VHH binders against Endo-1,4-beta-xylanase 2 (XYN2). Designs and how they scored, part 25

Target 1, 142 residues: Endo-1,4-beta-xylanase 2 (XYN2), of Arabidopsis thaliana (Mouse-ear cress) (o80596r5to146)
Amino acid sequence: NIVMNGDFFAGIEPWYPNGCEAFVVSSDPFSSEVMSADSSSGGYVVVTNRKETWQGLEQDITTRVASGMNYTVSTCVGVSGPFNESAEVLSTVRLEHEDSPTEYLCIGKTYASRDKWVDLEGTFSISNMPDRVVLYLEGPAP
Below, E stands for the ipSAE of ESMFold2; O stands for the ipSAE of OpenDDE; V2 stands for 0.75 times the mean of E and O plus 0.25 times the DockQ between their complexes.

## First folded at step 21 (VHH)

Design p1a (from j5 with F27S; framework vhh_8pnl_2; at its last look DockQ between E and O 0.17; V2 from the best seeds 0.00; counts 0 for: pae E 14.8 > 2, placed apart)
Fold by ESMFold2, look of step 21:
Structure p1a (fold): chain B 142 residues (1-142), chain A 118 residues (1-118)
Amino acid sequence: as target 1 above (142 residues)
Amino acid sequence: QGQLVESGGGLVQPGGSLRLSCADAGSTFDNYWMYWYRQAPGKERELVARIYYRGKTNYADFVKGRFTISRDNAKSTLYLQMNSLKPEDTAMYYCAKDYRSGSGFDYWGQGTRVTVSA
């Protein structure tokens, strides 16, 4: 799994928002239950104020990848807001080149709902090392 | 919002020229790969040209030197200048946009018809 903090247990780092806003929610309803064990999770990150489907959390992974290697991405996602149905969430890697088109790798897709968190998993490899490698999450239409 | 509208198609004689336009109501036009595709009756849709968000272009071999794709990010508009038109260019022309560089697309236009006949 190349993604650091993919279930957001440690807050937002090293993720950062791109064209949107994000904040940490540290509530854990299980910590007050006398009949259940506490979860090891301390919170989650909420993404808001997106204007396009591709705006969401990003993670610069340039220094952690090399060409010719296979990588697995795994992260835990959910959706909020006035949804009646599940919402599509994508994981994408973009390969930024100084003097050629940015390449985009569609890594994985899942459908998330308000009821529970789901895993978003996928794999990728890189043929030509770019100047920058960025993994990002794409959400449902704003 | 999220809708592409093509215009500029019509009937033209062989050797003529047309300029197609594709207007995008979206506020993030700058961030998308833009494409022109065409589909002749009874044939599969085929890529004509693409232009990525920072301006580099690619063309199908069959258009080499005859068509020019361009974009005006200030007007959120994609263009296809078609010169030296041939009867084989007769098709519905579609614009598309996609955040990704793959074969998938987020949005398609309704198409504009180009007919090249004597």
Scores: ipSAE 0.000, ipTM 0.133, lowest interface PAE 14.8, mean pLDDT 71
Fold by OpenDDE, look of step 21:
Structure p1a (fold): chain B 142 residues (1-142), chain A 118 residues (1-118)
Amino acid sequence: as target 1 above (142 residues)
Amino acid sequence: QGQLVESGGGLVQPGGSLRLSCADAGSTFDNYWMYWYRQAPGKERELVARIYYRGKTNYADFVKGRFTISRDNAKSTLYLQMNSLKPEDTAMYYCAKDYRSGSGFDYWGQGTRVTVSA
């Protein structure tokens, strides 16, 4: 799992909010009946004030990836709000190049029901290392 | 919900200059390619210039050093300095941002009209 600080015990880093606000919460906001939630995780991050689906928490993983290697991204996600249906949540790796347009790899997809934690997992590999590799989660339309 | 708003267009004489601006309201500006496109009457939209956040730029062949694309990340504003304008540069100019979310699409502004005429 290439994801760092999935439990947010020590704060939000190395995650950072992109085009949104984020704060760490120590208690589970969802029902304890959610089986996919790890109650021992210690905390979660709430992302608010998103204006685009691609806005949210990001993590720079440039220094932790190498060409030709296979990586797994595993995280637990949830959505809240006036959702009557399941919302799609994606894990995406953004490959930034100085000399060419940014590439986007959708590495995982899940559907989250309101106020329930679900696992989001995907795998990816990079053939040619870009200048920066950023992992981020995409949520439903705000 | 992203909004790009172009400005700076107008009427200029051949050889004149214009500076177009594109404001990105409420969206992050860093780490994304930004684009200027144009569409002349009766013609297809064509790429004019694009810029990466670190300053790498690409220009269409017809630019020939006349235009300069730049960005101010602090202001979330994209610019197109256009010098030595020609009548054939007359077009609606659009800015675009790479808002790809795995599906690969760009957001566009409403455009600003540039008219080059003697």
Scores: ipSAE 0.117, ipTM 0.551, lowest interface PAE 2.8, mean pLDDT 86
ESMFold2 (binder alone), look of step 21: mean pLDDT 79; pTM 0.806

Design p2a (from j5 with F27S T28I; framework vhh_8pnl_2; at its last look DockQ between E and O 0.22; V2 from the best seeds 0.00; counts 0 for: pae E 13.6 > 2, unsure alone 64.6 < 65, placed apart)
Fold by ESMFold2, look of step 21:
Structure p2a (fold): chain B 142 residues (1-142), chain A 118 residues (1-118)
Amino acid sequence: as target 1 above (142 residues)
Amino acid sequence: QGQLVESGGGLVQPGGSLRLSCADAGSIFDNYWMYWYRQAPGKERELVARIYYRGKTNYADFVKGRFTISRDNAKSTLYLQMNSLKPEDTAMYYCAKDYRSGSGFDYWGQGTRVTVSA
């Protein structure tokens, strides 16, 4: 797995938000008020203030990939809101070039709701190494 | 938090110089393409200069050779050195940042006014 911190155990790094806000929650996926002394508690990142579907968390993976190899990406996602809604979440790799348009590879998708967390898995390969390779998550319409 | 703040504008005589600064209070400054735009009264906003996260620059033809864009990632600050200023350079100057993915601008500053007159 080439994704670092894919379950957010160590907080948000090396992930960072793209055009949105993000914060780490260490226990309740739908609340940030009560603390648990339970040794089984985990963490997650909440992404807010998105204005477009492509705004979400991203991670620079340039130094961890090479051309001609197959990669598998796995993360865990969920959505929140006032109602139970199923929403499409995508995993996308963008290939940034200094002098040409960015290329986008949609490598996986899943449907998430507020009542469960789901794995989002995808695979990809790169024929020619670009200047930068960035993995990012795309969420539902804001 | 993602607010951009321009400074360094003012009144200057033709042939003079100014250095504009744009401070970014947000995180992850290194990951953005940074831009300077200007808008003269009654005109559309136009690109002045762009700098890529690895330092590649692009300049509008009307300012090439007179203006220099630069960035200091450690200080999260974008600069525009303006030399040989002309009355035509009178405008409100804005900085902007955009993610490398071509996804559109995330943030604009409020602008700093540059006036070039005798």
Scores: ipSAE 0.000, ipTM 0.155, lowest interface PAE 13.6, mean pLDDT 69
Fold by OpenDDE, look of step 21:
Structure p2a (fold): chain B 142 residues (1-142), chain A 118 residues (1-118)
Amino acid sequence: as target 1 above (142 residues)
Amino acid sequence: QGQLVESGGGLVQPGGSLRLSCADAGSIFDNYWMYWYRQAPGKERELVARIYYRGKTNYADFVKGRFTISRDNAKSTLYLQMNSLKPEDTAMYYCAKDYRSGSGFDYWGQGTRVTVSA
């Protein structure tokens, strides 16, 4: 699993919010739009004030990946809000290039029902190392 | 939060200058690529310039050295300095981030209007 700090015991780092607000919670109840955690029994992060589906927690994994290697992304995600149907949640790896178009790799997807945790897992590999590799979760439309 | 807001547009005479700004309110500004696009009346939207987070810039052929794209990370602001403006530069100018551009998607602002007329 390439994901670091999935349990958030030591805070939110190295995750960071992009275009949203995020805070660590150590208690159990669902209380926000999008929640992220690993499959462990640790805390979770609440993501709020999202305006776009791609906004949420990101993690720069550039220094932890190498060309030709296979990696697993495993997270536990949940959604909260006025959802009557299941909401799609994606894990995406963004590959940033100076001399080529930015690539977006959909690593995995899951469908989360309201106030339920679900596992989100996928795998990816990179042929040529980009300048930056960023993992982020995409949630439903706010 | 998470909006791009363009400003600096206006009416100028041919040969004049404008400096457009794009304030990034909410999203990470140290983004990979940021763009200026424009759309003239009755025409398709076209790329004007782009800047990489590492500083590399690209310009459309029609720019001809007249425009300069830059970014101020401390202010989370993208700029487009436009000199030697021509009537054909009249357009709505849009700021964009390269979110999902590989899939044909960009994160756009609302635009700022530039009118070049004698």
Scores: ipSAE 0.578, ipTM 0.802, lowest interface PAE 0.9, mean pLDDT 89
ESMFold2 (binder alone), look of step 21: mean pLDDT 79; pTM 0.804

Design p3a (from j5 with F27Y; framework vhh_8pnl_2; at its last look DockQ between E and O 0.12; V2 from the best seeds 0.00; counts 0 for: pae E 11.6 > 2, placed apart)
Fold by ESMFold2, look of step 21:
Structure p3a (fold): chain B 142 residues (1-142), chain A 118 residues (1-118)
Amino acid sequence: as target 1 above (142 residues)
Amino acid sequence: QGQLVESGGGLVQPGGSLRLSCADAGYTFDNYWMYWYRQAPGKERELVARIYYRGKTNYADFVKGRFTISRDNAKSTLYLQMNSLKPEDTAMYYCAKDYRSGSGFDYWGQGTRVTVSA
């Protein structure tokens, strides 16, 4: 799995928002806090104020990939908000080039609902190394 | 998410210098490619300079050797140092982010006016 911090137990880094807002939420139940004062209950990142489907969290993986190798991506996703049906979430790798248009590889797809977290998995390879490789998550239409 | 605000324009005599600034309130300034564009009266917008997220720079031929693009990621600010200004440099100057990388969204500032005239 090429993704760092795919379950967000270490906060948001190295993930960052692209064209949207994000914040970290930690669960902190009273009984759990009393029984394990030094224990972290984990967390997740909420993405808001999206205006386009491609806006979401992304991660620069340039230093962790090489051409000619196969990579797997695995992370957990969920959705919240006004809609009650499952929503499509995509995993995409973009290849940024100094002198040519950005290439996009859609490498994974899953459907998430308000009340459950689902795995988002995919596999990719790169034939020629670009200037930057960015993994990002795309959500449903806002 | 982020908003771009240019400053530092003004009236300058030929041969003079100006430094333009572009402040970005965005969370991820240091992960974006940044650009300066200009638009002279009656002309199309044209690229002046760009700086990649890790600092590599490119310049249009018409300003090479006179202008220097730089960034200060700690202050979320993009700069354009303009030296040896000519009347032909008179234009509205705009900053932009991620335009060329194809991230799917172009953020433009309001622009700052540069006028080079006696």
Scores: ipSAE 0.005, ipTM 0.247, lowest interface PAE 11.6, mean pLDDT 71
Fold by OpenDDE, look of step 21:
Structure p3a (fold): chain B 142 residues (1-142), chain A 118 residues (1-118)
Amino acid sequence: as target 1 above (142 residues)
Amino acid sequence: QGQLVESGGGLVQPGGSLRLSCADAGYTFDNYWMYWYRQAPGKERELVARIYYRGKTNYADFVKGRFTISRDNAKSTLYLQMNSLKPEDTAMYYCAKDYRSGSGFDYWGQGTRVTVSA
């Protein structure tokens, strides 16, 4: 799993909010009956005030990836709000190039029901290392 | 939701100069490519210039060193300094931001008109 600080025990870093607000919460607000939920070792981050689906928490993983290697992205995600439908959540890796347009890799996809934690997993590899590699989650339309 | 607003267009004589601006009213320019495009009447939209957040730039062949793209991330503003303008530079000029989700898209402004005529 290439993700760092999945439990947010020591704060939000190295995650950072992009175009939104985020804060760490120590207790699980969702039902404990959700099998995919494991908050026993830490907390979670609430992301608010998003304006676009692609806004949210990001993590720079540039120094942690190498060309030709296979990586797994594993996160636990949840969606809260006044909606009755399942919401699509994506994990995306942004490959930033100084000399060429940015590339976006959809790593994983899941559908989250209201107030339930779900696992989001995917795999990726990079053939040619870009200048920066950023992992972020895409959520439903605000 | 974010909005790109171009300005600075106008009527100039051949050989003249204009400086276009593109203000982002909702997002930051950080970590994204920014673009200037143009579309002349009856022609396809074409890339003029692009700039990376770290300052790398690329220009279309027709620019020939006449235009300079720059950005001020603190002001969330993109610029296009256009010198030695020619009549064939007459077009609607658009700025774009490389915002992409899983499917990806470019965010466009409404454009600013540049007319080069004697």
Scores: ipSAE 0.126, ipTM 0.532, lowest interface PAE 3.4, mean pLDDT 85
ESMFold2 (binder alone), look of step 21: mean pLDDT 79; pTM 0.810

Design p4a (from j3 with Y59N; framework vhh_7nfr_2; at its last look DockQ between E and O 0.29; V2 from the best seeds 0.00; counts 0 for: pae E 16.3 > 2)
Fold by OpenDDE, look of step 21:
Structure p4a (fold): chain B 142 residues (1-142), chain A 119 residues (1-119)
Amino acid sequence: as target 1 above (142 residues)
Amino acid sequence: QVQLQESGGGLVQPGGSLRLSCAASGFTFDNYWMYWVRQAPGEGREWVSSIYYRGGKTNYADSVKGRFTIARDNVKNTLYLLMDSLKSDDTAVYYCAKDYRSGSGFDYWGQGTQVTVSS
């Protein structure tokens, strides 16, 4: 599992919010639109005030990946909102280049129902190392 | 509030030069790809040029390659487009655009500045 800080006991880092707000919660489940955590027990991060589906918690994993290697991303996710149906949650790796368009790899998919945690797992490999590699989760439409 | 304000457009003869500027505010400028796009009369918006936020890498549409130069000043939160050897088909409204998804699109642009190339 390439994900760091799944329990969030020491704060949100190295995760950071992109186009949203995020805060760590120690114990109380489900109070916002999108929540993410590692499969291990502990705290979780609430993601709120998203404007796009692809906005949310991100983690820069550039220094932790190498070309030709296979990596697994495992997270536990939950969704909350006015909907009663399940919502799609994706794990995506963004490959940023200085001299070419950014690439997006959808590495995992799951469906989360309200007030229920579900596992989201994916795998990926990179053939050519980009300038930046970012892992993030995509949630339902805000 | 994200704001982009283009300036520097005008009337110029073929072969002439212009420098466009875009004043950016309301977001962390140096964290985003920035773009120039243009829209000619009766046509859709087309990408002109882009500049990376971390480095000096730039990209250009084939139609402007070798003639236009995109630059940015992250201290001044300003984007520039240096246009040399202007042609009549460069006539368009030019827009400064902010990236919204790391080089795959833009979500904000200004009111634009008119560039007219005519003899």
Scores: ipSAE 0.024, ipTM 0.399, lowest interface PAE 3.6, mean pLDDT 87
Fold by ESMFold2, look of step 21:
Structure p4a (fold): chain B 142 residues (1-142), chain A 119 residues (1-119)
Amino acid sequence: as target 1 above (142 residues)
Amino acid sequence: QVQLQESGGGLVQPGGSLRLSCAASGFTFDNYWMYWVRQAPGEGREWVSSIYYRGGKTNYADSVKGRFTIARDNVKNTLYLLMDSLKSDDTAVYYCAKDYRSGSGFDYWGQGTQVTVSS
C-alpha cells in the first residue's frame, strides 16, 4: 500500500483538500458507539463543500513511486448524505508534466453508503516518471 | 474555497514591462503546479506559462519564451508573471489557473487582469 497515513492516525497530513473542506474526526469510547469487535484505531476525514466530482482529498506520492514498478492503493471510504443514496467514489492518479497536459489514471472505483465503510482498492504502474504524481479520491457530482 | 486574484495589469507601450501577481488562498499553494493563461479579444484561451510546485522548473509557450518569466513565492502564496519586451500581440486578459485536466481544462480561474499593449 503506497498510501501514507491512510487511516488518519496522525491527523490529515500528508493528505490535503483540493477545492473543498476537510476535518478529522477521532474515534474514542465516549464519542462513538461501540467498536468492540474491531481492535483497529484511528480517525477519519469528513470532506465537505465540494463543487466538482474531482474535489476531495489528495496526496503527493512523487517521492514514493518509480517507473517500472507495480503499486497497490488501498483505503476505506464512506459517504454522508440521504440514507438511500449510493455514491461512486474513485481513486485516481494524476501524472503532472511540465510541458504537457496532466494525464489521469483511474485506478479504482467503488460505491459507498452512509451505512458501511467499504474498501477502495486499485493498482497502477508508471512507464515514464512525470514531474509529479498525485493520488486523489473523487466523489459523485455534488 | 479556492480563490485566485490577479492584479498588475494595465496599459503599456510596446517594448514595455509589467509584473502580474496572483494571490492564492483556500488550498495548499505549494502542492500544485500553477499556470498563466491568456485570452485575447475574439480568441480562445492560450496557455502561457507553468511553474512546478516547489519552483525552479518552468515552462513557456514559444510565443513568450525569453520575454516572460514565471515565479512563485510559496511563503506569500503568490504567483508572478514578469513580462518584458511587450508586443501588441500580448494584449489579453491574463488569468492564473490551477489544476489543468485534459478533459475539462483548468478547474479554478481567477477573475483575470487586463493587459493592453497599444501603439
Scores: ipSAE 0.000, ipTM 0.144, lowest interface PAE 16.3, mean pLDDT 69
ESMFold2 (binder alone), look of step 21: mean pLDDT 79; pTM 0.811

Design p5a (from j4 with D30S N31R Y54S R55G S102Y; framework vhh_7nfr_2; at its last look DockQ between E and O 0.01; V2 from the best seeds 0.00; counts 0 for: pae E 19.0 > 2, placed apart)
Fold by OpenDDE, look of step 21:
Structure p5a (fold): chain B 142 residues (1-142), chain A 119 residues (1-119)
Amino acid sequence: as target 1 above (142 residues)
Amino acid sequence: QVQLQESGGGLVQPGGSLRLSCAASGFTFSRYWMYWVRQAPGEGREWVSSIYSSGGKTNYADSVKGRFTIARDNVKNTLYLLMDSLKSDDTAVYYCAKDYRYGSGFDYWGQGTQVTVSS
C-alpha cells in the first residue's frame, strides 16, 4: 500500500485538499459505529465543498514510485449526503508532465452507500516516470 | 454552472465538409473526456466520437470512422469535430457531451447544432 497516513492520527499530511475543504475527525467512541473508521483507530478526513467529482483529497507520491513497479492503493472511503443509492468512488493517479499533457489513470473503483465505510483498492504501474505523480480520490457529483 | 454550446452546423451537400465547435465552461475542461453524439430524426442518440482529456486518445463510431476527426483545445476550452465526406445519413442534431468520469456516461450536453446533408 503506497498510501501514507491512512489513519490521520497526526493530521492530514501528506494529504491535501484540492479544490475543496478537508478536516480531520478524530476517532470518537461516542460517534455512531457507521461513522467510525473501520481500518484504523486514528480518525478520518471529511471532504466538503467540492464542485467537481475529482476534487478532493490528494497525495503527492512522486518520490515513492518508480518505473516498472506495481503498486497497490488501499483506502477506506465513505460518502454522506442526500443519496438514495450507492455512490461511486474512484482512486485515480494523475501523471503530470512538464512538456506533455497530464494523464489520468483510474486505478480503483467502489460503490459506497450513505454513511457506510467501504474499502477501495486499486493497482497501478508507471512505464515512463512523469515529473509529478499524484494520487487522489474521486467522489460522486456534488 | 456547466455549459456546452455547439456551433458550426448547417446545410451541406453530400461529400462536403463541416467543422463543429463546442464551447465549454463551468468545469475544468481539460480533465474530462469529451464526446460528440448525434440524434437523427426519429432515432435515438448515437455516439459519434470521443476524445481523452489530453487529446491523445480518440475513438470513433464505425459509421464515421475515417471521415470525422475529433479534436480539442484545452486552452480555449473548445471541442471540435471535423466532418469530411459527409453523407445524407449524417444528418442529425449534433451534441457536445461532457463525460461524468472515465467514460461512465454523459452528465451534461449542449443544445446541439443541426447538420443537414442534402443534395
Scores: ipSAE 0.148, ipTM 0.556, lowest interface PAE 2.1, mean pLDDT 88
Fold by ESMFold2, look of step 21:
Structure p5a (fold): chain B 142 residues (1-142), chain A 119 residues (1-119)
Amino acid sequence: as target 1 above (142 residues)
Amino acid sequence: QVQLQESGGGLVQPGGSLRLSCAASGFTFSRYWMYWVRQAPGEGREWVSSIYSSGGKTNYADSVKGRFTIARDNVKNTLYLLMDSLKSDDTAVYYCAKDYRYGSGFDYWGQGTQVTVSS
């Protein structure tokens, strides 16, 4: 896995939000109960104020990838809100070229529901190195 | 008022070991993740390590994994960084920090303790 801090134990770096807001929940400010002990010790990032499905956390991985190699990306995701059903979460790589349109690769998808964390796994390779390679997560409709 | 005070820095030979401490007060230490961050001369601040509020899980930057150990004592409200196999690239001011916010960094910092690794 080429993703730094993919489970957010170290806060948000090197991840950053794109067109939305994000903050790290490092500990539960309320008293921990036995049923919530693992939850109160967990670290995660809450992404809010999304206006589009593609707005979420990003990570620049340009210096960690090379053409002709296969890569696996794994992260843990969850959703919150008024969902009564599963919500689709995508992992996408975009390839930015200085003088050409940006290319988009959907490398993995999963379905997340309220109250549980699920793994999101994807694979990709790059045939020609672009100027910048950015991995990002796409969430359900805002 | 949140207070964080680092200590234990100093001059160390390459390959040596050093133990940093951070005394915390003004908040319920056992309820918060804690972090070590360093700043080398002329560079920005770099995350080094994190530890869960309970101490049950830890995480490390790749540059220090296997050499550094973060620990905490929730009875004494103290955060530790045990540094082994030190290299010249580890020369920096080391800070303990609390409450990371993207784009702004950490809300609370200590004064820092200087670690210098020289030939």
Scores: ipSAE 0.000, ipTM 0.101, lowest interface PAE 19.0, mean pLDDT 71
ESMFold2 (binder alone), look of step 21: mean pLDDT 82; pTM 0.832

Design p6a (from j3 with S50R; framework vhh_7nfr_2; at its last look DockQ between E and O 0.44; V2 from the best seeds 0.00; counts 0 for: pae E 14.1 > 2)
Fold by ESMFold2, look of step 21:
Structure p6a (fold): chain B 142 residues (1-142), chain A 119 residues (1-119)
Amino acid sequence: as target 1 above (142 residues)
Amino acid sequence: QVQLQESGGGLVQPGGSLRLSCAASGFTFDNYWMYWVRQAPGEGREWVSRIYYRGGKTYYADSVKGRFTIARDNVKNTLYLLMDSLKSDDTAVYYCAKDYRSGSGFDYWGQGTQVTVSS
């Protein structure tokens, strides 16, 4: 899994919102009392004020990928609010080029139910290394 | 929320100069390529220039090469377009834009600033 900070143990970094708002909610009450390794702590990020399906959290993974390699992305997603029982969530990689339009690769898809966490898994490879590689999640229509 | 606010347009004579500014907020400005786009009356929107997210690499449409200069200030989150040797064909509303998606256009646009070149 090439996603850095995928369980949000250390807050939101290196994730950042694109066109929306985000904040971290810690779900591990144990971590504040532990004097050993902090790997037992986790959390999640709530994304709000989205106006388009592609707005959400993203992560720059340029320095963690190379051309000609296969990568697997795995994360856990959920939806809330007024959406129906099944909401589509996509994992997408944005390839930004110096001298051509940005390319978008849809690398994974799942359907999330209200108030239930589901896995979102995807795979990808890059033929020619672009200037920048950004992984992001696309949610249901606002 | 992403906001882009252009300013600096106006009426100029042919051969004149203008500097456009775009104040950006609501996103991490230095993570994104930024673009200038223009729309003449009755025409579609036309790409003008773009700049690498940390500066230094700039690209221009053939119609403006050598006359226009794009720049950015990542401390002040501001994008600039320096326009020299203006011609009547440059008359348009100029927009700054964030992220180009092939087939769907740009993610965000400013309100635009009018540039009019006439004698």
Scores: ipSAE 0.000, ipTM 0.185, lowest interface PAE 14.1, mean pLDDT 70
Fold by OpenDDE, look of step 21:
Structure p6a (fold): chain B 142 residues (1-142), chain A 119 residues (1-119)
Amino acid sequence: as target 1 above (142 residues)
Amino acid sequence: QVQLQESGGGLVQPGGSLRLSCAASGFTFDNYWMYWVRQAPGEGREWVSRIYYRGGKTYYADSVKGRFTIARDNVKNTLYLLMDSLKSDDTAVYYCAKDYRSGSGFDYWGQGTQVTVSS
């Protein structure tokens, strides 16, 4: 599992919110919108005020990946909001290049029901290292 | 909450130079490509230049290539546009713009700063 700080005990880093707000919760009441956590720990992050499905918590994993290697991403995700149907949550790796268009790798997919935690796992490999590699989760439409 | 504030525009003679600045706030500045765009009176908004996250790769419209230089300071959350050898055709309102999604375009821009090149 290439994910760092899944329990958020020491804060949100190295995760960071992109185009949204995020805060760490140590207890277990489900809050609003998309929640990210490691299933092995008690803390989670609430992601709010998203405007796009691709906005949310991100983690730069550039220095932790190498070409030709296989990596596993394992997270626990939950969705809260005024909806009754399940919501699709994606695990995506963004490959950013200085001299070419950004690539997006959907590495995992799950469907989360309201106020329930579900596991989201995916695998990926990179043939040629980009300039930046970012892991993030895509949630339902805000 | 995204805010972009351009400055540095003014009136210059042909062949003159200007340096535009853009103060950015309300988003993680170094996570986005940044753009300069401009709009002349009666014309549509046109792309001028863009710069990569870390200030490495830069791109320019053909009309400004070799004359304009885009730069960024990610510590100061500031975007710059150095404009040399200005021409009358460069007269426009210049906007600093934030990338939408990894170079796909831009979704926010400031109030703009007027650049007028005239004898």
Scores: ipSAE 0.213, ipTM 0.585, lowest interface PAE 1.9, mean pLDDT 88
ESMFold2 (binder alone), look of step 21: mean pLDDT 82; pTM 0.832

